# Designs tried in a protein design chat: VHH binders against q01730. Part 10

Target 1, 276 residues: q01730
Amino acid sequence: SKSLKKLVEESREKNQPEVDMSDRGISSMLDVNGLFSLAHITQLVLSHNKLTTVPPNVAELKNLEVLNFFNNQIEELPTQISSLQKLKHLNLGMNRLNTLPRGFGSSRLLEVLELTYNNLNEHSLPGNFFYLTTLRALYLSDNDFEILPPDIGKLTKLQILSLRDNDLISLPKEIGELTQLKELHIQGNRLTVLPPELGNLDLTGQKQVFKAENNPWVTPIADQFQLGVSHVFEYIRSETYKYLYGRHMQANPEPPKKNNDKSKKISRKPLAAKNK
Key: E = the ipSAE of ESMFold2; O = the ipSAE of OpenDDE; V2 = 0.75 times the mean of E and O plus 0.25 times the DockQ between their complexes.

## First folded at step 3 (VHH)

Design a04 (framework vhh_8cml_1)
Fold by ESMFold2-Fast, scan of step 3:
Structure a04 (fold): chain B 276 residues (1-276), chain A 126 residues (1-126)
Amino acid sequence: as target 1 above (276 residues)
Amino acid sequence: EVQLVESGGGLVQPGGSLRLSCAASGRTFSYYAMGWFRQAPGQEREFVALISYSGGETDYSDSAKGRFTISRDNAKNTVYLQMNSLKPEDTGVYFCAARDYYGSWYPLTENEYDYWGQGTQVTVSS
């Protein structure tokens, strides 16, 4: 296989805009000689490595539009990640993130944010997170969210929202403000009812996706799911459902118990160096 | 920039089993989310199953749940679909599809997949 040094030299010599350093056993970006001198690159792939941190030096790669850290062991991001003002696609899936840095929502062009399979919850999001109004796709599946903040409604360009396998007890009514949404994935949560405002969206067409299985839905909703997604949306738009929803909210029932055993999730395991 | 080749299709009786394989070549296979779709005569192409690039996450159509299992072997650059308890309504051409890793994590619609194989015929009849 090509050495890392050869990849860096080839990119520099040939003014190559894309660099693929995936699956190279990299434990630190700082050990890749000359990496941060590649200010011309627009794409950097570091997936399937052993990174535990991202150095502030990543901001020196000012022309990056695509940055992929999928399947590493990253526990935190530097605040300087938000200095990548051309960044459109950021993949941080399958890492160990418990929080996002201050100022993270300052990215002006970000269109796709992949955060699936981390250790994030609603308290992990910085105050300006929902300033990412250019997002078209947000993937938060297999995290620890119990609530989705109402400010989600500010992401009005969002076409894909994935929240599968969290611990969500409810969805905010502001989800009905996502009028461009084509895909909503909410499977494997603790949801019992849907906000009627979700009925403002059309997720029933052949090009739309609505996935909501493996939730403890109240019987009236579960019955509609058996008939099909179109019946669910007709139902939640109805006066009958609005009455049921109002009654359910007034009763303020105790949330269903957690069924997701995340103790065996690899992102929860201590790193070898910390177990010694 | 990946090429996909399906195999393992054939004729099987109701209640039988088939294992489909999809061999990938080109850019590193482990960067792709992989899916299986099928198309019956006169019908639109429909989603059957998907698997994430790590293999840790899978999803299935309602018709496939409990009967089909998707898996992948990144060392062999291959994705598999194990089909059990086959029914006549499972008859169709089965397509393997790949989605580049910087796209959708859960590509459930055909328009989200970037690369497609030629398909392999599955016929379930007595």
Scores: ipSAE 0.013, ipTM 0.357, lowest interface PAE 7.3, mean pLDDT 86

Design a05 (framework vhh_8cml_1)
Fold by ESMFold2-Fast, scan of step 3:
Structure a05 (fold): chain B 276 residues (1-276), chain A 126 residues (1-126)
Amino acid sequence: as target 1 above (276 residues)
Amino acid sequence: EVQLVESGGGLVQPGGSLRLSCAASGRTFSDYAMGWFRQAPGQEREFVALISRDSGSTDYSDSAKGRFTISRDNAKNTVYLQMNSLKPEDTGVYFCAAKDYYGSWYPLTENEYDYWGQGTQVTVSS
């Protein structure tokens, strides 16, 4: 294996656009001498390190298209992360984020945003988050969302939306505006009903995925799931369901309790500290 | 598009070991998260193990932890599942799966995967 110094020197000397610094015990990007001088790089992989912060200096890597921070201990992002105007893929999964910085939605080319296994909720999203209209895949699984903001409907290029293992009590009707959606993962939430507007989407084909198990569905919906996903979508498009949904919403029932302990989810299970 | 071909299945006695291999063709292998799933006779397909798009992040079902190890060799476009301390309850068809480039770097559920192999039979029997 090459030292970090040699990786930096080789990237600079050989004009290599991709730098892999995964699993190097890095606790601060500022300790990687010369890293921020590599303005030519298009990909930086820093997964499986011990980073707790991302310095504003990350903006000096102006040609980045792929930035991977998977499985670190990052608690906050600098506002300067949005200055990476060429960024297409940002992986922040398996970190400790409680909030996203002001201006985060200014990334105009972002196509894939991975935020699974963090501590985010609806209050964590900055006001311009849904300006990320180029997103094709958004992963928010294993976070603390209780509501999905209706502005989700602005992300019309979205093909994959993963919201598994949150605390969602409802989905907004604007989810029906995501006409490009091929995969919707909503299992492990507190959902009792589906908005009828979800019926505007066809998630029943061989290339489509709709996963919604482990929710406290009302009996009529639960019965349709036992018959299959195609029956669920036929049902929610029906006048019978629209009536049921209207009555349910008018009754304004108290949301189901949080019966799932997050510590029992795969991402939250205790694991011995295991370093190679 | 990627094509997946599993190998290494077979008959083994309880307590024995097997190594499954999954060879991938198509686009750059390192762009895919890879997983192993299994299906016992008369049962639903269940998650066994995953390895993320990068080099080292792995996860396992509770039944596989401490006994199975997933690894990948990006130079050979291959993912492996090393299975130790095999039990009769591990009997089933084992499927290799890949998640597309625009997908999750860490897919944990069957329906998050885009490409599937045909499966390879593992039988643990005396």
Scores: ipSAE 0.017, ipTM 0.353, lowest interface PAE 6.3, mean pLDDT 85

Design a06 (framework vhh_8cml_1)
Fold by ESMFold2-Fast, scan of step 3:
Structure a06 (fold): chain B 276 residues (1-276), chain A 126 residues (1-126)
Amino acid sequence: as target 1 above (276 residues)
Amino acid sequence: EVQLVESGGGLVQPGGSLRLSCAASGRTFSHYAMGWFRQAPGQEREFVALISFSGDSTDYSDSAKGRFTISRDNAKNTVYLQMNSLKPEDTGVYFCAARDYYGSWYPLTENEYDYWGQGTQVTVSS
């Protein structure tokens, strides 16, 4: 389109570091003539387009610090995405991702990763995912996670972790290693108990957020939530709770039933499932 | 350059409702936390509501809790403030503001926001 050509030319001529190509009906980045020659840009916004894939050529934009693909139809990422060594913010929310590419955890400076409203589960994460130790915010809400891998505890700079509206049956004890955590969102899962190690964190202060509603909590925990978040944290730190938790885990109860209506969400229906 | 434009203000009677909108232009605010502040005549700006960039976290001033709801539509780069059960003391100029993509875990001072709109007037008749 003429407007995209002008935008590319203007960015080059005026040495503009930020390019906004949102809501332009773009179906392929390869159709944007001259886009990959803009090695000087630090921000590229491609939100609200019709992208189904990201070409390896994205790695040619070596100075990118912010890359925004919010609300597209992206089903896969190239391995070359992790070669963007200056990237601090990657927004892939409201797409159709079923997996993240091998080597994804090689990004050196990534601080914010937005993956809300995709088709991701624990098997979607590559082996080096938790090498992203520079992450300060990780958004995985409205996906299909049933477990959060224990290696989450390696992301020690994490300040925000959003796991809302997944199918989580448990949280790993290693979540207690996230000592910088200020926001934990675990609403709308299948959680019945909290690991006592979560009590190592103080999520009850003025600067902290703890959201845990819409889980099938066992009665003792549900009762504490009714009294307030501070009571929940006092309770899970107690010897009484540690005993209850140990008994609960020893009994190995059947997990609560999954809400199958979540599968009706557009992003949760993999387009390629019909052909595989 | 980034711009924020508020709309939806007006004159309303006590007990009435208004929906304020804040539209971002120039570049996306899907990576910014967004807040609403207000300023009554002769007073300093005060915090009203905050929403994280993903929309997963919200916070409200004590005066706004239970009456106001902040939401965002990142597809439209727009933040909303639904104001119900309005009172005369809610009268003021309402500003939207954007800050660092980390978001906030509690009400913040105005000095911590990077971008501001020009404001929209809300008047609750007494």
Scores: ipSAE 0.007, ipTM 0.382, lowest interface PAE 8.7, mean pLDDT 84

Design a07 (framework vhh_8cml_1)
Fold by ESMFold2-Fast, scan of step 3:
Structure a07 (fold): chain B 276 residues (1-276), chain A 126 residues (1-126)
Amino acid sequence: as target 1 above (276 residues)
Amino acid sequence: EVQLVESGGGLVQPGGSLRLSCAASGRTFSDYAMGWFRQAPGQEREFVALISYSGGDTDYSDSAKGRFTISRDNAKNTVYLQMNSLKPEDTGVYFCAAKDYWGSWYPLTENEYDYWGQGTQVTVSS
């Protein structure tokens, strides 16, 4: 509290728009005297602390464009987080979130949302989550998703979608609506096939990235990966693949079992591995 | 788009210090998160340090924390790595890397970076 008070006073006295409170052993934002009176700030960094909650008072920082909570112990967010109408970048990576608050999709300017290394699944997303139509980058890697909701297709400005190291058994056909996508990361899931609609995207260019290793791909798709990404996309656009995909879906095969080592990775328990 | 050139490497005795510099040219430097990686002979590249595009966030590998300091000067399009209390284990080629801010804001892994310098050799030996 003592050293943080001086940082708060200096920010106010010098009218500093950016405040860095990273790695200060902070367990509660409410213990930082005067923090919520800093209405002028546009950036607040609270990474590498010991926060378990974010108080509703965060909404008093109305000029925030940038809010960084990377590597804390946060288990829930207040509904008031969505009242930060100027927020463009929100980093909640390496926390303990198992749900997002109601109304979260009301952030009208959000461009980058980092949620990597939490405990989120498809049931964690509120009904209005896919109203975040200004998103250009969404990071959901190292979570517990088994299904990506079809409403992902509403985020048509997405340029980066990272879903690495989840438990995804399928991708929705609506992934093909993300026509601005330049990077798709789907490594380390339980995927056996790709929806043909993914072929609507051009992820084979020199400036595009498509990463899909460490999935139990069926032999036909695995063979195309051996030849290269361009061959994968040509294949999934073909009538041959559409037929095989239809047959595969009709057969409704048992999903691949979770890899015990993978599902028990220490990355699923961030606090024990990273903060101690 | 951006080209990165490292400098400041050399031979130093254990316990010594070195300051590495990475000069960026091309696209606006402040659009990029910057990182330092190193590679010892026969090993994969490993993360050393990162700094956000604004300079407000930094992170370090466990081996670098407390000994190394990353900083940036956006007006000079340069990122620095101040290395203190150097150990023989710090020997390797040090690479500067840049990540477009539209990507991961906090890039910790090699595959998240878009642009790479050719590296500068750091050798710590008696």
Scores: ipSAE 0.011, ipTM 0.259, lowest interface PAE 9.3, mean pLDDT 84

Design a08 (framework vhh_8cml_1)
Fold by ESMFold2-Fast, scan of step 3:
Structure a08 (fold): chain B 276 residues (1-276), chain A 126 residues (1-126)
Amino acid sequence: as target 1 above (276 residues)
Amino acid sequence: EVQLVESGGGLVQPGGSLRLSCAASGRTFSDYAMGWFRQAPGQEREFVALISYSGGDTDYSDSAKGRFTISRDNAKNTVYLQMNSLKPEDTGVYFCAASDRWGSWYPLTENEYDYWGQGTQVTVSS
């Protein structure tokens, strides 16, 4: 369109590093004439559009540090997305992804990865996903994870991990290796117990966040939550809890039933003002 | 369902400092990412800084990096912007904005913010 043509021309003529194309009814990046010639840009915002794919040509925008596809209809990513060597922030929240491309973990500078509200599960992650060791924030909420892979512990710079509203039956002990973690969001899962190794973290300070509501916690854990997060962490560090946890794991109980009434994400619209 | 009121604007000399505050109403303040935007006379509105709903992550425009600090106090439902080493080009109306985390948890553009304050004038002049 004429509006998009002006944005492209103005970015080129004025050497503007940031281009905002949000909420422009864009259904294909290939329809934006001259977009891929903007090699100088460091930020491209395409949120709230109608994109169903991302073309391999996105890799021609070699100086991108921030790429925002929030709230589109994207079903798959090209392998070339990992060729963006300067990329620090990638937002793919509220899309229709059921897998990430092979080699996705090859990004060397990625600090923030937003994947909330997609159709991802543990089988969606490529083998090198946990090579993203520069990540500071990983958002995987509103997906279909039943298991968080143990390699999560390799992401030692992680400060924010959001796993809200998945189908997680357990957290791996390697979660305790995330010593820089300030925010852990695990509410709305199928968790009954916490690994004692989570006690290696201190998520009880004023700048820390630990949210774990709407899980079928065993009574001893549920009782501690009623007293407060600090009591939960003191409890899971205790020898009493380690004994309880060992007994629970030996019993190998059948996982709690998952909510079969979860609406399919592919048909879901953006959630606006839901926090009221 | 969040109402935002900015304060702390005023006239400051180049090289000076100013602290802006944004008071939010509501019991769900901690569920919103907060941002500051500014609009200079005759210019488009631009991003200045953001802070996640917990305060655990922040980001800044290139012009603000190293000079400005965004922070929040969830107990007081307030977000702050500490501005140091102010320059005449920092002059403008500064807006506080809130993004519902159900929409965008890391909002870098104005279309990702759901609620806006009326703005507070900052003038950097001798």
Scores: ipSAE 0.000, ipTM 0.227, lowest interface PAE 11.2, mean pLDDT 84

Design a09 (framework vhh_8cml_1; at its last look DockQ between E and O 0.02; V2 from the best seeds 0.00; counts 0 for: pae E 12.2 > 2, framework grips, placed apart)
Fold by OpenDDE, look of step 4:
Structure a09 (fold): chain B 276 residues (1-276), chain A 126 residues (1-126)
Amino acid sequence: as target 1 above (276 residues)
Amino acid sequence: EVQLVESGGGLVQPGGSLRLSCAASGRTFSDYAMGWFRQAPGQEREFVALISYSGGDTDYSDSAKGRFTISRDNAKNTVYLQMNSLKPEDTGVYFCAARDYYGSWEPLTENEYDYWGQGTQVTVSS
């Protein structure tokens, strides 16, 4: 494989808009000489490295449209990442993020946000997160969300919402405002009921995906799941269910217990001490 | 479902070159044939290029033949369109598209594609 230096040089010399530095054992972006001088690039792939941070210098790459940090060890993002106004695809999957930076929601063109397998929860999101109204796909699977904020409904362009293997105890009614949603992945949570407003969505077609297995559904819902997704949606649209749901919610039932110890997730393991 | 995001568009002079990229979400990129379409202002979207799952087969519109090259990197979930010898008539929004079938089909028919990007603007002007 070409040296990192060569990659940078080639990009510069040939005005190559794409730089692929995947699987190069990179621990710091700052160690890649000349990287941040590549202001012309529109795509940067740094997947499968050993990054623990993203430096604020990333903002110098002003023309980035695709930024891939998949499978690193990133624990923190700089606020400057939101300054990338042309960014459309951000992959932060399989990292160690506990929080997103303040102002993260200021990205104007972000369409795909991959946050799968991090340490994020509802408190990890900045106040303006749901200003990302251009999002078409939001992947939050394998995180620590107990609550999905109601502001999710503001992401009206969402086609894919993945919430698999979180700790969700409920879905907000505002999920029903996601009229363009084609895929909803909510399997592996602590959900007992579905908001009736979910019935406003069409997730039962051949091209749609609704995955909701491995939740402690109440018996009436569980019974419908046995019959099929279409039956579930028919049921939650019924007046009977709406009534029962209301009663259920008024009773303020105790959430199901967490069954999985997520403390052993690889994303939470201590980073190997830099052998000085 | 696959989400597609195009990048690499911009302003270029006639005779210049531009390379577009399309990044796909998900892990099933290799299951899709990938195509490029374009739409000029006031015109219908038109087929530009197609590449099979493995990259072994390609097809081009008449206007693209000899000038454009479609390629893909399945390891990166990315399809590319290298555009050389660009002309003003190449100006338009370029769309990446994915389909889960490659065979006896009409490559020019956009209806056969299942997933689309939002497009990237290419402008060829002096």
Scores: ipSAE 0.016, ipTM 0.209, lowest interface PAE 8.2, mean pLDDT 91
Fold by ESMFold2, look of step 4:
Structure a09 (fold): chain B 276 residues (1-276), chain A 126 residues (1-126)
Amino acid sequence: as target 1 above (276 residues)
Amino acid sequence: EVQLVESGGGLVQPGGSLRLSCAASGRTFSDYAMGWFRQAPGQEREFVALISYSGGDTDYSDSAKGRFTISRDNAKNTVYLQMNSLKPEDTGVYFCAARDYYGSWEPLTENEYDYWGQGTQVTVSS
């Protein structure tokens, strides 16, 4: 492998648009001399490093279309991340994020947002988050969401929504407004019923994915899952189910107990405690 | 998304060796932990081996330990399974699988992997 210095020099000299610095033990982007002078690059990969923050200087990389911070220790992002107006793919998976910065939804071209395995919940999303209307794929798996905000319905271009292994107790009716959705992953939550509006979506075909395992489904829904996904969608579209759903919501039942202890996930342990 | 294509399967005598390959295309391969699973006729898929994103951590089923070695070449977007001392019980379809993160409490189950190959047949017979 080439040194980080040589990678920067070659990108500058040869005008190389893609820079891969994955798995280099990088603790701070500021320690990579000349990195922020590479204003021409369209792709930067910093996956599998030891970053704890992202400096505001990231905004100097004005032509970035792909920015990959997968598998770091990032606890916070600068507000300047949204100044990357050409950004299409942002990978922040396997980090330690508790919040997203104010103004995060100002990234006008963002198509893929990976946030899997962080410490996010519904209160972590800034007010303009759902202005990311260009999103094609949103990965929120392995976080701490108990509800999905109704504004999810504003993401009308969404084709993939992954909410696996959260603590969701319900899905909003607005999920039925995601008419371009091809993949929905909701396995590993605390869901007992599905909103009838989910029936507006076509998730039963050969090119679609609907994963809903490991939820405490009420018996009528669980029975349909045993028959297959197409039977689930046929059932939730029925007047019978719409009535039962209304009765279930009117009863306002106690949410199922949380049956997974997430306190031991590495993303929840303080960085100083990692050596203990 | 990523596409996975297995190769290197075939017919082998007991005690023989095979090397399976899984080529990935699509976005950055180094963002995935990779696994191998196998399925005998009429049985559920079972875990065989797992390798971390960097290749520094591996895990194996009890039946694979000491006989199989998983490795990866991130420059070639490829994961390998070296299978030595093969037994008739190793017969089955071998699937390569990818997951977006490493650190799940149950990395040995097929539900933790979102991308799968089509499989390659391995047959161990005398």
Scores: ipSAE 0.000, ipTM 0.261, lowest interface PAE 12.2, mean pLDDT 85
Fold by ESMFold2-Fast, scan of step 3:
Structure a09 (fold): chain B 276 residues (1-276), chain A 126 residues (1-126)
Amino acid sequence: as target 1 above (276 residues)
Amino acid sequence: EVQLVESGGGLVQPGGSLRLSCAASGRTFSDYAMGWFRQAPGQEREFVALISYSGGDTDYSDSAKGRFTISRDNAKNTVYLQMNSLKPEDTGVYFCAARDYYGSWEPLTENEYDYWGQGTQVTVSS
């Protein structure tokens, strides 16, 4: 395949807007001579490398719309990542992030944010995270969230919200403010009840997806899931359910125990099975 | 960019089987999640099956579960849909679709797929 030097030279010479540097054993972007001179590029794919950091120099790539760091070893992002004013898609899935940098929510055009398979929890999100009001898809699966902040309701353009395989003990009522939502994935958490406000959404249509298996649902909810997703939504809209939910919250029951074996999370299978 | 070409469609009697293939060319095939969608006359496209970029995870529509199997061969840049116990309700044009792998293997609505094939006709009729 082409060397990294040749990829950089050809992109510059031919004004190629997309550069694919996936699976090249790259340990540092700073070692790719001339990379940051490619101000014309709109897409940079660095998936399946060995990056542990992202240098502030990434901000020099001012025309980036798509930046893909999937499956690296990134532990930290520079604050300058939010200076990429044209960025629409940022993929940081399968890395080692435990925090997001201050000012991260300053990205004005971000539509898709992939953070699946990191070490994030509710304390990882900076104060302005929910200023990302242009998001249409947010992937937070395979992380360590126990609660989803109520400010999630500010992301009213969200069409896809993936929270699979976390440690969530509850969903905020503000989830019901996400009226554009087409897909909600909440499998593999520690949820026992659903907020009645989720009933404000219709996730039962042919073009909608609602996935909620592998949660310790209270029996009334579990029974409805056996009948089908449409029965679940009819149930949570009912006065009967609102009463049950109010009683459950008032009783403040002890949360279900955590599962500490992350190797058994369903999202681990595709990544572990990759043979390239 | 990815170009997708479906094959393997045809006429089959109820209870029969068909194997659809989708050959991909262009960018690195193994970096894409691959899906099958279908469209019956007068209806919108609906999701059928999805496979992650590694083949380690699959998902199916309720109508396809237990009857259809999606698989991929990354060395041949090909995705397959093995369809068993076919019913008249399975009649439609079957489309292969690809999306950049964002770490999510979950089924996405059709608007989230970046590349589409032209489709192959499947007819289940006596």
Scores: ipSAE 0.137, ipTM 0.531, lowest interface PAE 5.5, mean pLDDT 85
ESMFold2 (binder alone), look of step 4: mean pLDDT 79; pTM 0.811

Design a10 (framework vhh_8cml_1)
Fold by ESMFold2-Fast, scan of step 3:
Structure a10 (fold): chain B 276 residues (1-276), chain A 126 residues (1-126)
Amino acid sequence: as target 1 above (276 residues)
Amino acid sequence: EVQLVESGGGLVQPGGSLRLSCAASGRTFSDYAMGWFRQAPGQEREFVALISRSGGDTDYSDSAKGRFTISRDNAKNTVYLQMNSLKPEDTGVYFCAAKDYYGSWYPLTPDEYDYWGQGTQVTVSS
């Protein structure tokens, strides 16, 4: 196995664009001597470490296209993270984030954003978050969202949207604007009805994925799920469903109770390394 | 839980071809993104190829682009790696890996995958 010093030296000496520092017990990036001088690198993997912060110095790595912080203890990001103008893939899954920094949506090339297993909710997203119009995949599973903002409809290149195991009480009608969507994961929420505009999407094809189990669906919708996903989409496109949906909204029912099962939110469990 | 079993490895001369298969046990195979990794003697495990849950999206390492093709058959719970124009540098143990559905579209590193096969040896020698 290579030491951190050797990894840094080899990347510099051999002009290697990819650096893998996963599972090295790193508690601070500032302790990795010479890391921020590697301006040539396009990929940095720091998954399965013990990082609690990301220093502003990360912005010195101007050529980064892939930055992976999966499974750390990160509580906040510096505003300078948005200065990484070449960044295409940012993995912040399984951390302790409760907010995203002001200006986070300034990246113009970001294609994959992984935020699964954090402590984020709708108030965690900065005002420009939905300016990330180049996103193809957005993972927000195992967080605390009760509402998905209507501006989600601005992310028209989105092919994957994962919202599994949140506390969502509704989906905005603007989700029907995501015409490139191939995968929608909404399992384990507090959803009772679907917006009819979801019927504008083709999620019933061989290459499409629609997962919606473990929601307190009203009986008419639950009955269609038992028949299959194609029946669900045919139903929500119908005039019968639009009438039912309108009546449901007018009645303004109390949202279902939160499921506070201790296993639901993985971000609240102890750190997981490669080997727990 | 899923178990992965690789097959199709062997000894081949430079310029030859091999087709690797990875059979997954269980009924949730279509919920996993699948990848192929390799480990050459004296090296760490490196990414070779990935395929999305739907099979609609694939990606390859720079060394594999144009020579290797990843595919999947969800009805047979199997993922394949077709390797053409093999070079001595391709020698190594090839591993099949599976990523749970809650994971990243772009799992390019070994630590991002949840389940692993035991590997199959590929030797390219003249």
Scores: ipSAE 0.012, ipTM 0.215, lowest interface PAE 8.5, mean pLDDT 85

